# Ledger of designs, part 32: VH-VL binders against G-type lectin S-receptor-like serine/threonine-protein kinase SD3-1 (SD31)

Target 1, 127 residues: G-type lectin S-receptor-like serine/threonine-protein kinase SD3-1 (SD31), of Arabidopsis thaliana (Mouse-ear cress) (p93756r25to151)
Amino acid sequence: EIQLGSKLVVGENTLWVSNNGDFALGFFNPPGLLNRFSIGIWFNSNSIPYDQRKVVWVAGAGVVVSDNSSYFELTRNGELVLFDSLLGVPVWNSKTNRFSVSSALLRDDGNLVLLKDREEIVWQSFG
Below, E stands for the ipSAE of ESMFold2; O stands for the ipSAE of OpenDDE; V2 stands for 0.75 times the mean of E and O plus 0.25 times the DockQ between their complexes.

## First folded at step 20 (VH-VL; framework fv_gevokizumab)

Design zk4 (from zh5 with heavy chain V100I; at its last look DockQ between E and O 0.90; V2 from the best seeds 0.66)
Fold by OpenDDE, look of step 21:
Structure zk4 (fold): chain C 127 residues (1-127), chain A 124 residues (1-124), chain B 107 residues (1-107)
Amino acid sequence: as target 1 above (127 residues)
Amino acid sequence: QVQLQESGPGLVKPSQTLSLTCSFSGFSLSTSGYYVGWIRQPSGKGLEWLAHIYYSGITNYNPSLKSRLTISKDTSKNQVSLKITSVTAADTAVYFCARIRYDWFRGYTAMDVWGQGTLVTVSS
Amino acid sequence: DIQMTQSTSSLSASVGDRVTITCRASQSISNYLSWYQQKPGKAVKLLIYDASNLETGVPSRFSGSGSGTDYTLTISSLQQEDFATYFCQQYNNYPLTFGQGTKLEIK
């Protein structure tokens, strides 16, 4: 379970991982895009190099950030926000501040869900 | 030990196509984590990046030369090739190939191993 | 294109000297900066990457610093084998671009 206020930062190589370990969410550089970063979910198999792992979801349909201090946050207001620090603006938002999000969960099937009361799905990446 | 070695014609006439080959050992383009790129250096001048190719086949080119450049790979031979069309005297330079490190979380990181370079002179 | 400018094309120094070489980018390159050493007849050698990371096998007398548009390569105590040409290179934006080089010569 991902708590409100949790943040991933470009370059820190930190991940949100599903309970069974099969899926991970984090920043990555799409090959060919020079040091620009996307937030995505991929199948987390240790037998496969990272850049060969199947990406199953990307925030904002391929939105990228261009600064090493950029971050992806589950805000205390219950929104997923991708923030480009170089631009100084959010570049993607789940727009879920009105849904009383209490937490997030990367499910074992690779679906990232935002939960109300830790149970009700109010947003999902596969939706 | 990782090694790269450039080979080329040495002399090319104006308007012809320059073909270069980079042969490497100690790593494979069947393995993720590396680009192989070309850089050139005219005599007494700085370095100019030309192009690079990822193991997956993704290519990037210097926009100023893109229309004249073609980079390709032969994984089975551990070779990367560069073609430059319609050459002029301005293309006279030492041509280097280099390995470029790639990291999933960091991206492009450095040209960590270089070849010795091969001189190409464009002259009639 | 991002222009990389090394203010000094040539520098004379003696063994034991502290040497600094500067590199300026025409725009911020977010520490995506590498330093290379070139000697005649030898392969170009990576010294520093990501502005301040010392490449494995490179002597600790080499160091890199800087941020934004301004970066510096420092040799704390120059050795005989350090006389060479040094290049900076940015990899923040395509096309990748290099400084014009600084030739470090014996005084």
Scores: ipSAE 0.872, ipTM 0.930, lowest interface PAE 0.5, mean pLDDT 95
Fold by ESMFold2, look of step 21:
Formats: structure tokens, sequence, C-alpha cells
Structure zk4 (fold): chain C 127 residues (1-127), chain A 124 residues (1-124), chain B 107 residues (1-107)
């Protein structure tokens, strides 16, 4: 379970991983772009090279940030925010600050969900 | 073990199309991890990147030359080709192909293996 | 386009010398920079990637440093086989661009 305040940063190569390990969420470089990174969820199979793994979701339909310590954060106000540190602005957010989000979960089916009271889904990546 | 080798015509007349082939071994473009690209060096001048292609078919071109360039791959033959249309004396150069390392988390990193180059002269 | 400038086109040095070659980008390139060695009649050789990472098989006397717009290649104790031309190359933005080269010659 992903707690409020959790953050992924370009270049740190850290991931949010589903409980059974089948899905991972993290930054990646879309092929053909230079110094540009998307947040995506992909099927996490150790037997398949990363860029052949099936990407099931990309934040903001593929918005990108630069490698300037840009980050993806579940804020303390319950929003998922993709922030471009070079530009100094968010490029995407989940718009969930009014939903009383308590945590996030990357489910074993690859769906990233935001939870109220650790139970109620109030936002989902596949929605 | 990884090797790239350029082949080309040597001499080309002005206004013709220059065709170059990069044949490589020790890796494949049927799987992930690499681009193959073309770089040229005119006599007494610096290196100029022309184009590269990823295993998926994604291509990037130097915008100053894009209207005249076509890069393509033949995965079954381990070959990447470059065509330059309407050549002039300014296209006289040594042409190199190179492998470019791609990392999912970092992206493009470096031209880690180069061919030895092939001279193309554009002259009547 | 990002212009890469190597201010020195030729350097003369002796075996055993410490040599520094510089490369300046026209804008910040966030360590997206590689160094190459070119010898006559030989394939170009990658030395350094991501500004400071030594490529496998390259002698440890080679090192890279710098940030932002200013980058250096250092050879700590020059060997006979190091006389060559050295190029920097940025990969922060398209088009990919190279410095014009620094030729390292025997003094």
Amino acid sequence: as target 1 above (127 residues)
Amino acid sequence: QVQLQESGPGLVKPSQTLSLTCSFSGFSLSTSGYYVGWIRQPSGKGLEWLAHIYYSGITNYNPSLKSRLTISKDTSKNQVSLKITSVTAADTAVYFCARIRYDWFRGYTAMDVWGQGTLVTVSS
Amino acid sequence: DIQMTQSTSSLSASVGDRVTITCRASQSISNYLSWYQQKPGKAVKLLIYDASNLETGVPSRFSGSGSGTDYTLTISSLQQEDFATYFCQQYNNYPLTFGQGTKLEIK
C-alpha cells in the first residue's frame, strides 16, 4: 500500500509494485525521445526485457517530464501529481484533493486505485 | 564480438541517390535495447548525426537533412539502410554506422560500437 | 540546436602528462554527454557516457567530469596509445551534436 507523501523521482529507478509482483509503476523513457519521461504501469515479468513489457497505463495519456529530479507524488492532500521540476509546474494530476483519499494501491490486476478509508475506490487508472 | 560494417558505392554523381547499408553481428534489432544510427564526417570537418532507428521501427532524423533522408531496417538480415537523395559535393564524407544503447529508465545513453566507416565521394 | 564547443583544436603533450580536454554546450545538457576517441583507420571508440561513467574496457586513466554546460575529459597519465582525436557528443536534445574535436599530438 502506497502512503500519502510517497514519491517517485526520475533517475532513482524506484518503483511501486503490486502485492504479487505482477505489475510495476514507475518512470520510463518512451523510445525516440531524449531526456523525456512518462509515468506508466507495466506487466512486471523478470523474463521479459523492460521495453517489451506490456504497458497498461500511462499518466495523462503520455505526458512527459524532464530528467531534472521531476517526480510523481501521492500528495498529503490525496492527489497523484506528476511534476516537471525543470518547468516548475505540475503537468498532470488526478484531481482528487476533495475525495478524502487515505492511500493508493497498485492492484494485482494492474489498476492503480486511490482509496478512502483504505477501502472505497474513489479514483482508478482504468477509469 | 559486436561488429558493424558499412557498405556503399564509393563514388556517386551529383543529383543521384546515395544508398548505404550497415550490416551488423553480435546483436539484433528484433529485440529491445538498441538503436542503430548513421553519422558522417566530411573531410576536415566534425561529425554530423544523420538518423537512427529503434527495433520497433521508431525513427529520428537530423531536421536539417530530413527531407532527403530515409532510414530503414531489415531485421532478418541484421541490416540498417540509409538513403540520401539529390546528393551534392557537400555530401562527400566518411559515413559511419553505430549502435546506440537504450535503457528503459535512462533512455538513449551512448553510441557504444561503431563501424570503421566508408568513404563516399560525390563527383562528376 | 545545442552547439558543442571544444575550444582547443590541438594539444601537444608527452607520455606521462596529465591532459584535460574541455567541452562546452550552448545550453544545459544535464550530463547527457559522451566522449569518444578517434584514431586514423580505426573505428571510433566510446570512452565515457553520462558525463562521468567509464565504459567497460576503457583504462581507468580516463575520467569524465562536469555538469550543466561545462564538461571535461581527463587522461591522468598519458600513454603512447592515447594520441588521437577526442570528441564530445550531447544527447539531451535532437539533433544529436558533436564537438569539433581535439587532436592530442606527441610533443
Scores: ipSAE 0.792, ipTM 0.887, lowest interface PAE 0.6, mean pLDDT 91
ESMFold2, look of step 20: ipSAE 0.770; ipTM 0.876
ESMFold2 (binder alone), look of step 20: mean pLDDT 91; pTM 0.939
OpenDDE, look of step 20: ipSAE 0.845; ipTM 0.926
ESMFold2 (binder alone), look of step 21: mean pLDDT 91; pTM 0.939
ESMFold2, look of step 22: ipSAE 0.758; ipTM 0.868
ESMFold2 (binder alone), look of step 22: mean pLDDT 91; pTM 0.940
OpenDDE, look of step 22: ipSAE 0.412; ipTM 0.834

Design zk5 (from zh5 with heavy chain I58L; at its last look DockQ between E and O 0.83; V2 from the best seeds 0.55)
Fold by ESMFold2, look of step 20:
Structure zk5 (fold): chain C 127 residues (1-127), chain A 124 residues (1-124), chain B 107 residues (1-107)
Amino acid sequence: as target 1 above (127 residues)
Amino acid sequence: QVQLQESGPGLVKPSQTLSLTCSFSGFSLSTSGYYVGWIRQPSGKGLEWLAHIYYSGLTNYNPSLKSRLTISKDTSKNQVSLKITSVTAADTAVYFCARVRYDWFRGYTAMDVWGQGTLVTVSS
Amino acid sequence: DIQMTQSTSSLSASVGDRVTITCRASQSISNYLSWYQQKPGKAVKLLIYDASNLETGVPSRFSGSGSGTDYTLTISSLQQEDFATYFCQQYNNYPLTFGQGTKLEIK
């Protein structure tokens, strides 16, 4: 599970991965853009080029941040936040800061869920 | 074994359309991984980026020239073409094509392989 | 547009010298910077990408450094084949832009 305070940062190339390894969540560069990155969930296969993999979800329908220590965080208040450090503002959030989120999970079907009491789904990506 | 070669007319009259072709080998634009772009250099001057195209058909143009530029590809022939309309003496330059690596996590990187260049002169 | 400035257009050096070429961006480019070598009649050659990464096949005497707006290319011990023109290029924003070049000449 993904614990409160967990963070992905542009350029660190870390991923949140489903338990069986079939899906990954991370930053990627949409083709045609310079220094612009989306957070997305894709099928995690070595046999398929990344930009041909099925992207099942993108935060904010494809909003982007720059490589200036921008990050995606599950905050200690239980909110998923995509933050553009160059602009100094969040560009997207899950709006779950009052849902008593205890953790997140990238499920084996590619769905990112936020959990209350490590059990109840209170938000999901619909990826 | 990656090679790019520019082909152009050598001489073009003012107000005409300049057509350039980049023929390449050792890689393909049928799948992900690369852009191909055009850069020019007037005699004794710096380099100026013109445009690039990705395997998907996505294009980006230098805004200062975008109304005059068209980049296109012929994937089956391993060719990328550039057209510049309404040329003037200011368009006299050596024209290069170059390959650019694309990485899913990093994006665009530098122009890793260049052609030899082809001189185009715009003269009455 | 991001302007790339190489304040030195030409410099003279001898074989064996340590040479530093500088490049300044008009705004931060987050290490989205490359260095190229150009010789007359030859294809332009990539030396350094992402500010400090040495391209495969480039001699280790070449190195890149810098961050933010200020970047340098260093040749630790100049060789005869290194006399050329050197350009920086940013790829942080469209349009892609190059420095005006620094011509390295034999002294």
Scores: ipSAE 0.739, ipTM 0.868, lowest interface PAE 0.6, mean pLDDT 90
Fold by OpenDDE, look of step 20:
Structure zk5 (fold): chain C 127 residues (1-127), chain A 124 residues (1-124), chain B 107 residues (1-107)
Amino acid sequence: as target 1 above (127 residues)
Amino acid sequence: QVQLQESGPGLVKPSQTLSLTCSFSGFSLSTSGYYVGWIRQPSGKGLEWLAHIYYSGLTNYNPSLKSRLTISKDTSKNQVSLKITSVTAADTAVYFCARVRYDWFRGYTAMDVWGQGTLVTVSS
Amino acid sequence: DIQMTQSTSSLSASVGDRVTITCRASQSISNYLSWYQQKPGKAVKLLIYDASNLETGVPSRFSGSGSGTDYTLTISSLQQEDFATYFCQQYNNYPLTFGQGTKLEIK
């Protein structure tokens, strides 16, 4: 379970991982771009190099941020926000502030869900 | 030990196509982690990046020359090729190939190993 | 395109000297800056990457610093083999671009 206020920062190489370890969410550098990063979910297999792992979801359909300590946050108001620190603006937002999100969870099937009252799915990456 | 070596025609006539080959060893473009690219240097001048190719076949080109450049790879031979069409005297330079490190988390980094370069002169 | 400027095209120094070479970008390159050494007849050598990281095998007398648009390569105590041309290169944006080089010559 991912708590409100949790943050991933470019360069820290931290991940949100599903309970069974099969999926991970984090920043990755799409090939062909120069030091730009996307937030995505991929199948987490130690037998496959990171840049060969199948990405199953990308926030904002390929939105990228710079490396200037840009971050992906589950905000206190319950939104997933991708923030480009160089630009000083959010570049992607789940727009879930009205759903009373209490936490997030990366499911074992790779689906990132936002939960109300820790049970009700009010937003999900799939669908 | 990683090594790259350029080969080219030495002399090319104007309007012709320049073909260059980079042969490398010590690594493979069948696996992720590297670009191989071309850089050129006219005599007494600075370096100009031309193009590079990733293991997946993804290519990037210098926009100023994109219409004339084609970079390709033969993974089985550990070779990367560059073609430059419609050459002029301005294309006279030493041409280098180089390896670039790429990492999933760090992205594009430096050109860590270079060939010694091959001189190509465009002249009638 | 991002222009990389090495305002000093040539520099004379003696063995043992502390030498600093500067590189300025036309816009911020976020420390995505490398330094290279070029000697005639030899392959270009990577010295520093990400502005301040010393490449493996490079002597510790080489160091890089800077941020934003301004970067420096420092040789703390110049050795005979260090006389060469040095280039900076940004990899913040395509196309990749290099400085014009600084030739370090023996005084």
Scores: ipSAE 0.167, ipTM 0.776, lowest interface PAE 1.7, mean pLDDT 92
ESMFold2 (binder alone), look of step 20: mean pLDDT 91; pTM 0.940

Design zk6 (from zh5 with heavy chain S56T; at its last look DockQ between E and O 0.63; V2 from the best seeds 0.72)
Fold by ESMFold2, look of step 20:
Structure zk6 (fold): chain C 127 residues (1-127), chain A 124 residues (1-124), chain B 107 residues (1-107)
Amino acid sequence: as target 1 above (127 residues)
Amino acid sequence: QVQLQESGPGLVKPSQTLSLTCSFSGFSLSTSGYYVGWIRQPSGKGLEWLAHIYYTGITNYNPSLKSRLTISKDTSKNQVSLKITSVTAADTAVYFCARVRYDWFRGYTAMDVWGQGTLVTVSS
Amino acid sequence: DIQMTQSTSSLSASVGDRVTITCRASQSISNYLSWYQQKPGKAVKLLIYDASNLETGVPSRFSGSGSGTDYTLTISSLQQEDFATYFCQQYNNYPLTFGQGTKLEIK
């Protein structure tokens, strides 16, 4: 379970992982781009040798940020924010600051959800 | 053991199309993990990147030559080809192919294995 | 285009010397830089990637450093086999570009 204030940063290669390990959320480089990174959810199974990184969702339909300590944060106000530190602006936001978000969860089905009271889904990545 | 080997015509007349083939072993372009690219070096001069291709077919070209370049792959033969149209004496060079590691978290990382190079001379 | 400049075209040194080769980018390249060794009649060899990461199988006497626009390759104790030309290359932006090369001549 992902707590308010949790952050992923380009270059640190940390991930948010589902409980069973089958899905990961993190920064990745879309093939063919240089120094450009998307936030996405991919299938994280070690049992798939032919296609290791099947992406099921990307924030903002593939919006990219630069490798300048750009970050993806679940803010204390309950929003998911993708911030480009080179440009100094957010490039994508879940727009959930009034949804009373208490936490997030990357489910074992690959759906990232924002929760109220740790149980009620108020936003989801597949929505 | 990863190996790449360039083959080409040796001599090409001006205005013709130069065709080069990179044959490789020890890896494939049927899955993720690698680009294959072309680099050239005119005699006594520096290296110039020309193009590369990813396993998905995504390509990038040096814009200074883009209208004259075509890169393609034949994954079943473990080959990547480069064509350069309308050649001139300025295209005389040693041509290298190279493998590039793609890292999911960083992307392009470096040309980690190179071929020996093949000399192409453009002369009438 | 990002211009990569190796201001020294030729450098002479003796076996055992510490050698530093400099590469300057025309704009910041965020450590997206590799170093290569080229010897006559042999395939080009990757030494350093991402500015400071030593490629597997490269002797530890080679190291890379730098940030922003200024990068260096260091050979801590020069060996006879290190006679070669050394190139830097950036991969921050297309087109991928190389430095002009620094020929290291062993005396």
Scores: ipSAE 0.738, ipTM 0.857, lowest interface PAE 0.7, mean pLDDT 90
Fold by OpenDDE, look of step 20:
Structure zk6 (fold): chain C 127 residues (1-127), chain A 124 residues (1-124), chain B 107 residues (1-107)
Amino acid sequence: as target 1 above (127 residues)
Amino acid sequence: QVQLQESGPGLVKPSQTLSLTCSFSGFSLSTSGYYVGWIRQPSGKGLEWLAHIYYTGITNYNPSLKSRLTISKDTSKNQVSLKITSVTAADTAVYFCARVRYDWFRGYTAMDVWGQGTLVTVSS
Amino acid sequence: DIQMTQSTSSLSASVGDRVTITCRASQSISNYLSWYQQKPGKAVKLLIYDASNLETGVPSRFSGSGSGTDYTLTISSLQQEDFATYFCQQYNNYPLTFGQGTKLEIK
């Protein structure tokens, strides 16, 4: 379970991982894009190099950030925000501040869900 | 030990197509983690990046020359090729190939190994 | 395109000297900057990547620093084999671009 205020930062190589380890969420550089980073979910198989792992979701339909200090955060008000530090602006937002989000969870099926009262799904990446 | 070696025609006539080959060893373009690209240097001038190719076949080109450039790979031969069409005297240069490191989390890094270059002169 | 400027095209120094070579980008390149050494008849050699990371096998007398648009390569104590041309290169944006080079010559 991902707590409000949790943050992933480009270059830190930290990941949010499903309980069974089958899926991971984190920043990655799509090949061919010069040092621009997306936030996405991929099938987490140790037998496959990262850039060959199947990406099942990308925030903002491929939105990228442009530096290595940008971040992806589950904010205190319950929104997923992708922030481009170079531009100084958020470039993607789940727009879930009115849903009383209490936490997030990367499910074992690869679906990232935002939860109300730690139980009710109010937003999901697959939806 | 990683090595790259350029080969070319040495002399090409104007309007013809220049074909270059980069043969490499010590790594493979069948595995993740590398680009192979071309850089050129006219005599007494700076370096100009031309193009590179990722092991998956993704290519990037210098926009100023894109319409004339084609980069390709033959993984089975450990070779990367570059074609430049409609050459002029301005294409006279030493042509280098180089390997570039790539990381899923860190992205494109540096050209860590270079060939020694091959001189190509465009002259009638 | 991002222009990389090495304002000093040539520099004379002696063995043992501390040498600094500067490189300026026309816009911020977020430390995506490498330094290369070129000698006639030899393959170009990577020295520094990501502005300040020393490439494996490169002597510790080489170092890189800088941020934003301004970067420097420093040789703390110049050795005879260090006389060469040095280039900076940005990989923040396509197309990749190089500085014009700084030739380090023996005084």
Scores: ipSAE 0.758, ipTM 0.907, lowest interface PAE 0.7, mean pLDDT 95
ESMFold2 (binder alone), look of step 20: mean pLDDT 91; pTM 0.936

## First folded at step 21 (VH-VL; framework fv_gevokizumab)

Design zm1 (from zk2 with heavy chain V100I; at its last look DockQ between E and O 0.87; V2 from the best seeds 0.80)
Fold by ESMFold2, look of step 21:
Structure zm1 (fold): chain C 127 residues (1-127), chain A 124 residues (1-124), chain B 107 residues (1-107)
Amino acid sequence: as target 1 above (127 residues)
Amino acid sequence: QVQLQESGPGLVKPSQTLSLTCSFSGFSLSTSGYYVSWIRQPSGKGLEWLAHIYYSGITNYNPSLKSRLTISKDTSKNQVSLKITSVTAADTAVYFCARIRYDWFRGYTAMDVWGQGTLVTVSS
Amino acid sequence: DIQMTQSTSSLSASVGDRVTITCRASQSISNYLSWYQQKPGKAVKLLIYDASNLETGVPSRFSGSGSGTDYTLTISSLQQEDFATYFCQQYNNYPLTFGQGTKLEIK
């Protein structure tokens, strides 16, 4: 379970992982792009090179940030925010600041969900 | 150890197609981790990047030359080829191939190993 | 296209000197910059990547610094084998572009 204030940063190689380990969420460089990074969810298999793993979702349908400590955060007001630190602007958010989000979960089916009262789904990546 | 070697014609006539081959050892384009890139240097001038290719077949071309360039690979032979169509005297240069490191999280980094270069002259 | 400018085309120095070579980008390249050494008849050699990271096997007298648009290669105590041409290269945007080179010559 992903708590309010949790943050992923380009270059720190940290991931949010589903409970059974089958899916991971993190930054990656799409092949063929320079200095550009997406947030995505992929099948998490150590036996397959990362760029051959199936990407099942990308925030903002493939919106990208530059490397300059850009980050993806579940903010304390309950939004998922993708922020480009070079440009100094958010490039995508979940628009959930009034949904009373208490936490997020990367589910074992690869769906990232935002929860109210730690149980009610109020937003989902596959939605 | 990693090595790259360029081969091609010493002389090409104007309007013909220039064909170059980069043969390499110590790494492969059958799996992820690297691009192979072509760069050229006209006599007494700076270096110009032309194109590169990843193991998956993803390619990128210098847009100023894209209409005349084709990069391809033969993974079974550890070779990458470059073709430049409709050559002129402006295409006279030393041609290099080089390896680029790639990582899913870090991305493209640098041209870490280069070949020695091969001179191509375009002249009647 | 991002233009890379090395304002000095040649530089004279003696063994033991501290040498700096500068490179300016036409826009910010976020430390996506490499330095190369070129000698006649030899393969080009990578020295520095990501502006400041020393490539494996490169002597520690080489260092890189800078940010944004302004980058510097430093050789802290010049050796006989360091007389060569030095190029910067950006990989922030396609097309990949190089500086015109700085030739380091014996004074």
Scores: ipSAE 0.689, ipTM 0.855, lowest interface PAE 0.8, mean pLDDT 90
Fold by OpenDDE, look of step 21:
Structure zm1 (fold): chain C 127 residues (1-127), chain A 124 residues (1-124), chain B 107 residues (1-107)
Amino acid sequence: as target 1 above (127 residues)
Amino acid sequence: QVQLQESGPGLVKPSQTLSLTCSFSGFSLSTSGYYVSWIRQPSGKGLEWLAHIYYSGITNYNPSLKSRLTISKDTSKNQVSLKITSVTAADTAVYFCARIRYDWFRGYTAMDVWGQGTLVTVSS
Amino acid sequence: DIQMTQSTSSLSASVGDRVTITCRASQSISNYLSWYQQKPGKAVKLLIYDASNLETGVPSRFSGSGSGTDYTLTISSLQQEDFATYFCQQYNNYPLTFGQGTKLEIK
């Protein structure tokens, strides 16, 4: 389970991983885009190189950020925010601050969900 | 050991198409993690990036030359080709191919291995 | 396009000298900068990538530093084999662009 305040930062190679390990969420560079980064979810199989792994979801359907410590955060207000540090602005937001989000979970089916009271799904990537 | 070697016609007439081939060993374009790039250098001048191709076939071109450039790969032969159409004297240069390291989390990282280069002269 | 300008096109130095070559980008390149060494008749050699990372096999007397638009290649104690031309290259934006080169010659 992903706690409020959790953050992924471009270049740190940190991931949010599903409980069974089958899916991972993190920053990646889409090949062909010069050092611009997306947040996505992919099948997490060690037998397949990262850039060959099936991406099943991308935040903002193609939104990218530069390096310079850009980050993806589950804010304490319960929103997923993709922030471009070079631009100094958020470039994507789940807009879930009114749903009393208590945590996030990358489910074993690859669905990223935001939870109220650690149980009720109030937002999901596949929705 | 990773090696790249350029080959070309040496001499090309103006308005013709220049065809270059980069033959490489020690890695495969069936393997993720690399681009192959073309760079050129006129005598006594700096380097100019032309184009590169990823193992998946994704290509990128220098916008100033895009209309005249075509980069392609033959994975079975471990070759990358570059074609430049409508050449002029301005295209006279040493042409290099180089391997580019790619990382899923970092993207483009460096041109880590270069060929020796091949001289191409455009002249009537 | 991002223009890369090196501090000088040619530099004379002696063995043992501390040598510094600077590279300025026309806009910020976020440390996406590499340094290369070119010698006649030899393949171009990668020295530094990501502004400050020493490529494997490159002597420790080479180092890179900088941020934003300004970057520096330093050779702490010049060796005979270091006389060559050095190029910086940015990979922050397409098209990839190089500095004009700095030829390091024997004084």
Scores: ipSAE 0.858, ipTM 0.927, lowest interface PAE 0.5, mean pLDDT 96
ESMFold2 (binder alone), look of step 21: mean pLDDT 91; pTM 0.937

